# VHH binders against Bifunctional D-cysteine desulfhydrase/1-aminocyclopropane-1-carboxylate deaminase, mitochondrial (DCD), part 44

Target 1, 364 residues: Bifunctional D-cysteine desulfhydrase/1-aminocyclopropane-1-carboxylate deaminase, mitochondrial (DCD), of Arabidopsis thaliana (Mouse-ear cress) (f4hyf3)
Amino acid sequence: SPPSWASHLRPLPSHTFSLAHLPTPIHRWNLPGLPNGTELWIKRDDFTGMELSGNKVRKLEFLMAEAVDQHADTVITIGGIQSNHCRATATASNYLNLNSHLILRTSKLLADEDPGLVGNLLVERLVGANVHLISKEEYSSIGSEALTNALKEKLEKEGKKPYVIPVGGSNSLGTWGYIEAAREIEEQLNYRPDDLKFDDIVVACGSGGTIAGISLGSWLGALKAKVHAFSVCDDPDYFYDFVQGLLDGLHAGVNSRDIVNIHNAKGKGYAMNTSEELEFVKKVASSTGVILDPVYSGKAAYGLINEITKDPKCWEGRKILFIHTGGLLGLYDKVDQMASLMGNWSRMDVSESVPRKDGVGKMF
Key: E = the ipSAE of ESMFold2; O = the ipSAE of OpenDDE; V2 = 0.75 times the mean of E and O plus 0.25 times the DockQ between their complexes.

## First folded at step 20 (VHH; framework vhh_7b2m_4)

Design Y1 (from V1 with E108D; at its last look DockQ between E and O 0.70; V2 from the best seeds 0.65)
Fold by OpenDDE, look of step 20:
Structure Y1 (fold): chain B 364 residues (1-364), chain A 124 residues (1-124)
Amino acid sequence: as target 1 above (364 residues)
Amino acid sequence: EVQLVESGGGLVQAGGSLRLSCAASGFTFSTWAMGWYRQAPGKQRVVVASITSGGDTKYSDSVKGRFTISRDNAKNTVYLQMNSLKPEDTAVYYCAAGIPLTNYLTGDVRYRYWGQGTQVTVSS
């Protein structure tokens, strides 16, 4: 059943799947550069699975349930060439014995070429997802909804029963994923002996569904934390409007500008990184062992540190929960750019005097 | 195509034992939950036992201590060991498979795929 503080929302989901490994852990995150007294914690939604890893599976638990309830045999979704949502959707589809079609936007130059096997593409293609490439220009001019509908019609003519999931799974139904995440966080806090309460929640924003859910949950529920979203594409105004649409679709009666603070963290643009961002990701990995994807959580964390640096007094003494939204596979798309940041390998030098024995350690 | 084929049913005396098998195909067996249901004449189909992909088991109160559900992922097969059978256990037994779909409001769970069933008759 829905959280008590969300029971008035409409429509309510009819069904859900348990797909994600939940609850995901919360632990202290000793990120360098924090002001004195500021505590940073991290919600590890990157641990929701391996192939399903990240924030998107929470949405898919509801969206896939609707698909199956409607007797769909095929799922259609859309996103960037390295979309974590598309990867998670493809995997979830196979888990549920559904076919998947992914519309992936890429550059005009690459739209007619084999997309390769880097990062999320490897998983998508391994599981046998049908990949449809489209240029960014076509995507912008035609629109996400029209593209998915066109494919839907095509598949229907072929005798399939497709269910369309919007970009990022960001619709009113998908919003319930992180409404539930808010409940989960509340429950986790309630079981703690230290009475931990967060002043702030920080999360990356790519399509708006995650921030809609977590901000609404924080607002309506017991968390009452200020939610800071760092947009990794478009602009904050776009997402305020988009999130408002989701809130209105749930009849929440809440203004998006009241419940979430959206910061611009797109930098050079979606899935594009500056050297400083990549250096930051490397530094975070080296110092904390937490691996941030460069597209979403990496940008959000980088944005957070920048905000703190600009006004450290505002953040002093505050307890912050950072939501890691996954995306590790996206780092493989950045290996060339990050190569100069990597090192410390050598050939192991083994003396000839070290005894050798036949058959020891055979792997073949 | 998903296929579930039950076997092992038959006639047995009260106090006897049977082992049902369900051979599954057409899906990734290891990722799905499996279950056994039964339907007695004139009654509704009811859950007997379930096993998650992780191996966690649940039983109806009527069969606890007597029935054991297990799975062999290498063989894509789920089993129901039925001991100390009673006349009340007489029913058609159905194998069910799938990641369970949960009703968000009620918490009720349903499976997507079903076998054709196997008859179990326990005589007095």
Scores: ipSAE 0.708, ipTM 0.904, lowest interface PAE 0.4, mean pLDDT 94
Fold by ESMFold2, look of step 20:
Structure Y1 (fold): chain B 364 residues (1-364), chain A 124 residues (1-124)
Amino acid sequence: as target 1 above (364 residues)
Amino acid sequence: EVQLVESGGGLVQAGGSLRLSCAASGFTFSTWAMGWYRQAPGKQRVVVASITSGGDTKYSDSVKGRFTISRDNAKNTVYLQMNSLKPEDTAVYYCAAGIPLTNYLTGDVRYRYWGQGTQVTVSS
């Protein structure tokens, strides 16, 4: 059943799966350089799983349930070549004994080539997802809806029963994943022996479903935290409109601009990093042990620190919850760009040529 | 090719016992939940019992204390031991498997894969 504060939303989901490992931990995040009295906390949605993980799995619990309820045998989705959503969808499809088809956009030069096995793509190909490459130019000119519909029609003519999931799982149904996450956070805070309350919630925005759900849940429920979304692609105005569409699809009766503050954190654009962003990811890893992905959580955390640095008085004394949306596999796509930032290595100095006393036994 | 094949049905007198088996193939039997459902003549199919991958069981009120669901992961088989049978238990019994699909409003669960069923007839 929905949270009581969301029971008026329409349509309600008909079904759900339990796919994620929930609840995910909330703990202090001792990031250096915060203003006096500012507390940064982290919700570990990177711990929702391993191969089926991140914020996407919460959305997929509803989307995959609808697919199965409709008797789908196949799932179609679309995204960038390192999309965490496409990887999560491929994995969830395998768990549920569904075939998956992924339309992955890449550069024009690479669209005709073997895409390799880096990062998310390794997992997708390991679980046997059907990978369809397109160029960024084809994606831009044709559009994600037209591309997925074309593949849907092709598969239907082959006798398949496909279910289409939009970019990032971000439709009104997928939004319920983070409406429920807001309930989860409320419950975690209520069960604590202290009176911890967050002033702010911070989260990356790639496709809009996560920020729509957490913002709506915070607004309608008990959290009442100011939600800051850090867009890693497109611009904030696009996402205000996109989120409004999701809210309208829920009959929520609220304006997106009233429930979320969307900041531009795209830097050089989706999946492209500045050297400052990568240095930040390295510094956070070395100082805290928390590994941010450079595409989503890294850009969002970097954006948050920039906002704090610009106006530290605005943030003094506040308790901030950062939602880590996962995406570790995307780090593997950045190894060349990060090489000069990495720690050194050495050949272990051993006496490799020295045999044991009697010529028998172990050596290095 | 997921296959669920029921066996062990038949005709019994009221008060008797029957043991149903469901042989499973084509999926990871030990990691999925299993269930038994029945469909009486002219009625809708309803849940009888379920068992999680971890062995936790649930029963409908009409069969509690009389029926026992169990699973043998080494043989890829789920069982329904039916004792103290009543004429009301007359139905086609279906084996079901999968990750449970949960009705969001009611909490009722159902499964994706089904066997073809085995007839159980209980004479008054």
Scores: ipSAE 0.551, ipTM 0.825, lowest interface PAE 1.3, mean pLDDT 91
ESMFold2 (binder alone), look of step 20: mean pLDDT 82; pTM 0.824

Design Y2 (from V1 with V109I; at its last look DockQ between E and O 0.82; V2 from the best seeds 0.72)
Fold by OpenDDE, look of step 20:
Structure Y2 (fold): chain B 364 residues (1-364), chain A 124 residues (1-124)
Amino acid sequence: as target 1 above (364 residues)
Amino acid sequence: EVQLVESGGGLVQAGGSLRLSCAASGFTFSTWAMGWYRQAPGKQRVVVASITSGGDTKYSDSVKGRFTISRDNAKNTVYLQMNSLKPEDTAVYYCAAGIPLTNYLTGEIRYRYWGQGTQVTVSS
């Protein structure tokens, strides 16, 4: 059943799947550059799975349930060439014995070429997802909804029963994923022996569904934390409007501008990184062992540190929860750019005097 | 295509034992939960036992301590060992498979795929 503080929302989900490994852990995160007295904690939604890893599976638990309840045999979704949502959707589809079709936007030059097997593409293609490449220009001019509907119609003519999931799974139904995440966080805090309470929640924003859910949950529930979203594409105004649409779709009766602060963290643009951002990701990895994806959580964390640096007094003494939204596989798309940042390697030097035996350690 | 084929049913005396098998095909067996249901004459179909992909088991109160559900992922087969059978256990037994779909409001679970069923008759 829905959280008590969300029971008035409409419509309520009819069904859900348990797909993710939940609850995900919360632990202290010693990120370099924090002011004295500021505590940073991290919600590890990157641990929701391996192939399903990240924030998107929480949405898919509801969206896939609706698909199956409607007797769909095929799922259609759309996103960037390295979309974590598309990868998670493809995997979830196979888990549920559904076919998947992914519309992936890429550059005009690459739209007619084999997309390769880097990062999320490897997983998508391994599981047998049907990949449909579209140029960014076509995507912009035609629109996400029109593209998915066109494919839906095509598949219907072929005798399929497709269910369409919007970009990022960001609709009113998908919003319940992180409404539930808010409940989960509340429960985790309640079971702690300490009185840990977060002043702030920080999360990346790519399509708006995650921030809609977590901000609404924080607002309505017991968390009452200020939610900071760092947008990795478009601009904050776009997402305020988008999130408002989701809130209105749930009849929440709240203003997006009241429940979330959206910061611009797109940098050079979606899925594009500056050298400084990549250096930051490397530094975070080396100092904390937490691997941030460069597209979402990496930009959000980088944005957070910049905000703190800009006004450290505002953040002094505050407890912050950072939500890691996954996306590790996307980092493989940045290996060429990051190569110069990587540490040393060497050939192990083994003395000839070290005894050798035939068959010891054989794996072949 | 998903297929579930039950076997092992039959006539048995009260106090006796049967072992039901369900051979599964058409999906990744190890990732799905499996269950056994039964339907007695004039009654609704009810859950008897379930096993998750991880091996966690649940039983109805009526069969707890007497029935054991298990799975062999290598053989894509789920079993129901039924001991100390009673006349009240007489029913058509159905194998079910899939990631459980949960009703968000009620918590009720349903499976997507079902076998044809196998008759179990326990005589007094």
Scores: ipSAE 0.744, ipTM 0.911, lowest interface PAE 0.4, mean pLDDT 94
Fold by ESMFold2, look of step 20:
Structure Y2 (fold): chain B 364 residues (1-364), chain A 124 residues (1-124)
Amino acid sequence: as target 1 above (364 residues)
Amino acid sequence: EVQLVESGGGLVQAGGSLRLSCAASGFTFSTWAMGWYRQAPGKQRVVVASITSGGDTKYSDSVKGRFTISRDNAKNTVYLQMNSLKPEDTAVYYCAAGIPLTNYLTGEIRYRYWGQGTQVTVSS
């Protein structure tokens, strides 16, 4: 059943799956140089699974349940060539014995060629998803709704029963994934022996569903944390309007501008990184062992640190929860850009080694 | 193609025992749960027992202490041992499998895949 503070929202989901590994850990994230008394904590939604990991699986628990309840045999979704959502959808479809069709946008030069096996695409092709390439130009001129509808109609003519998931899983039903995450955080804090309470929640904003859900849950529930969303694509005004549409679809009766503060963190744009962003990702990894993806969580954390640096006084004494939304596979798409940042290697010196008694060529 | 085939039903006197078996094929063994449901004449299908992929079991109140669900993953088979049978246990018993689809309001579990059912009749 929904949290009591969300039971008035309409429509309520009819069904859900349990696909993610929940709850995810909340722990200190000890970055140096924070203002006096400021605490940074991290919620590890990158641990929601391996191939399913990230914020996407929470949304898919509701979306895939609706698909199965409607007797779908096939799922269609759409995104960029390195979309974590498309990868999570392909994986979840396999777990649920559904076929998946992914419309993936890429550069015009690459759209007519073998897309390769980098990062998220490796997982999608390994689990047997049907990959359909389009150019970024075709995507921008035709639009995601028309593209997914065209594929839906084609598959229906072939006798299939497709269910369409919008980009990023970000419709009003999908937002329930992070409404429930807000309940999860409340429960985790309630079980603690201390009085830990967060003043701020920080999260990347890609397609809007995650920030709509966590913002609404914080507002309606007991968390009451200020939610800061860091947009990794389109400008903040676009996302205020998009989130408002999701809230209206839930009949929430709240204004998006009252429940979330959206910051611009796109840098060079979606999925493109500055050298400073990649240096930050490397520095966080080497300093803390936490691996941020360069497209979402890396941009959001970089944006947060920049905001703290610009105005340290407004962050003094605050307890901040950063939601790590996963996306590790996206690092594989950045190896060439990061090469000069990587640690060195050496050939092991074995000149004084004693030959092994069990023979040459053993792998144990 | 997922197939579930029940066996072991029949006519039994009150107080007796039966063991139902469900042979499964064509599904992912790492993530799926299994369960037994029953449908008495004129009534809706209701859960009897369920077992997760990890072996955790759950029973309806009406069968606790009398029925035992178990699974043998090596043989792709789930069992329902039914002891101390009562006339109220008379029903068609169905095997079910999948990742559990949970009704969000009620918590009721249902599965995507179902067997054809096996009749259990308990006479007094």
Scores: ipSAE 0.620, ipTM 0.847, lowest interface PAE 0.8, mean pLDDT 90
ESMFold2 (binder alone), look of step 20: mean pLDDT 83; pTM 0.834

Design Y3 (from V1 with T102H; at its last look DockQ between E and O 0.78; V2 from the best seeds 0.71)
Fold by ESMFold2, look of step 20:
Structure Y3 (fold): chain B 364 residues (1-364), chain A 124 residues (1-124)
Amino acid sequence: as target 1 above (364 residues)
Amino acid sequence: EVQLVESGGGLVQAGGSLRLSCAASGFTFSTWAMGWYRQAPGKQRVVVASITSGGDTKYSDSVKGRFTISRDNAKNTVYLQMNSLKPEDTAVYYCAAGIPLHNYLTGEVRYRYWGQGTQVTVSS
């Protein structure tokens, strides 16, 4: 059943799956250099799973349930070559005994070649997803809706029953993943013996569904935190309009500009990183043990720190919840760019003539 | 591809026992949840018992204490041991399998894959 504060939204989801490992932890996140009295906390949605992990699995709990309820035997989705959404969809499809077809955009040169096995693509190919490459130029000229519809029609002529999931799982149904996340956060705070309450929630914005859901949930429910979304692609004005469309699709009666503040954090653009962004990811990892992905959570956290640095007085005394949306596999796509930042190694000085019979050096 | 085949139904006197079997193929039996459902004449199909991949069981109130669901992963088979049978237990019994699909409003569970059913008739 929906949260009571969301039970008036229409349409309600008909069904759901339990795919994610929930609830995810909320804990302190001790970044250095915060203003006096400012607390940073992190919600670990990167722990929603391994291969299914990230904010995407929360959306898929509703989307895959609709697919199965409609008797789909196949799922179609679309994204960049390192899309966390496409990887989560491929693995969820196998878990649910559905075929998956992924339309993956890459550079024109690489679209005609074996795309390799880096990061998210490794998982997709390991589980046997049907990978269809297109160039970024074809993607921009044709559009995701036309591309997925073309594949849908082809598969229907082959006797398949495809269900299409939009980029990032970001439609009004997928938004329920983060409406439920807001309920989860409320319940976690209510269980605590202290009176912890967040002034701000910070989250990356890739395709818009996550920020729509958490913003609406915070607005309608008990959290009432100011939601800051850091867009990693396109610009904030586009996302205000896109989120409004999702809210309208829920009949929420709420203006997107009243419930979320969207900041530009795209840097060089979607999935492209500046050296400063990657250095920040390294700094956070070495100082806190939290591994941010370079595409979403890394850009969002970098954007947050830049906003705090720009106006520290605005942030003094505030309690901030940062939502880590996962995406660790995408880090593997950045190894060449990050190589000079990595920690050193050495060859251990071990006498090669020493017999191993008196040791305990068995594997495991 | 996925196939569930029930057996073990039949006619039994009130107070008696039956053991239903459901042979499964076409999926990894040990990783999916399984359930038994029944449909009495003119009634809606309802859950009787379920068992998770980890072995946790649930029963409807009408059969608790009388029915036992179990699974044998080596034989790819799920069982329903039905004891102390009553005339109201008369129904077609269906085996179901998959990842549970939850009705969002009611919490009721459905499965994607179903057997053809086996008749159980309890006479007085």
Scores: ipSAE 0.618, ipTM 0.839, lowest interface PAE 0.9, mean pLDDT 90
Fold by OpenDDE, look of step 20:
Structure Y3 (fold): chain B 364 residues (1-364), chain A 124 residues (1-124)
Amino acid sequence: as target 1 above (364 residues)
Amino acid sequence: EVQLVESGGGLVQAGGSLRLSCAASGFTFSTWAMGWYRQAPGKQRVVVASITSGGDTKYSDSVKGRFTISRDNAKNTVYLQMNSLKPEDTAVYYCAAGIPLHNYLTGEVRYRYWGQGTQVTVSS
């Protein structure tokens, strides 16, 4: 059943799947650059799975349930060439014995070329997802909804029963994923022996569904934390409007500008990184062992540190929960750019005098 | 195509035992939950036992202590060992498979795929 503080929202989901490994852990995160007295904690939604890893599976638990309830045999979704949502959707589809079609946006130059097997593409293609490449220009001129509908119609003519999932799974139904995440966080805090309470929640924003859910949950529930979203594409105003649409679709009766603070963390653009951002990701990895994806959580964390640096007094003494939204496989798309940042390697030097025996450590 | 084929049913005397098998194909067996349902004449189909992909089991109150559900992932087969059978256990037994679909409001679980069923008759 829905959280008590969300029971008034309409419509309520009818069904859900348990696909993610939940609850995901919360632990301290000793990120360099924090002012004295500021505590940073991290919600590890990257641990929701391996192939399903990240924030998107929480949405898919509801969206896939609707698909199956409607007797769909095929799922259509859309995203960037390294979309974590698309990868998670493809995998979830196979788990549920559904066919998947992915519309993946790429550059004009690459739209007619084999997309390769890097990162999320490897998983998508291994599981047998049908990949449809579209150029950024076509995407912008035609629109996400029109593209998915066109494919839907095509598949219907072929006798399929497709269910369309919007970009990032960001609709009113998908919003319930992180409404539930808010409940989960509340429960985790309640079971703690300490009185841990978060002043702030920080999360990356790519399509708006995650921030809509977590901010609404924080607002309505017991968390009452200020949610800070770092947008990795478009601009904050776009997402305020988008999130408002989701809130209105749930008849929440709240203003997006009241419940979430959206910061611009786009940088050079979606899925594009500056050298400083990549250096930051490397530094975080080396110092904390937490691996941030460069597209979402990496930008959000980088943005957070920048905000703190600009006004340390504003963040002093505050307890912050950072939500890691996954995306590790996306780093493989950045290996060339990050190569110069990587540590040392060497050939192990073994003396010829060291005895060798046949069969020891045999892996043949 | 998903296929579930039940076997092992038949006539048995009260106090006797049967072992039902369900051979599954057409999906990744290890990732799905499996269940046994039964439907007695004139009654609704009801859950008897379920087993998760991880091996966690659940039983209806009427069969607890008497029935055991198990799975062999290598053989893509789920079993129902039925001991101390009673006349009330007489029913068509159905194998079910899939990721459990939960009713969000009630928590009720349903499975997407079903076998054709096997008759179990327990005589007095």
Scores: ipSAE 0.745, ipTM 0.899, lowest interface PAE 0.5, mean pLDDT 94
ESMFold2 (binder alone), look of step 20: mean pLDDT 83; pTM 0.831

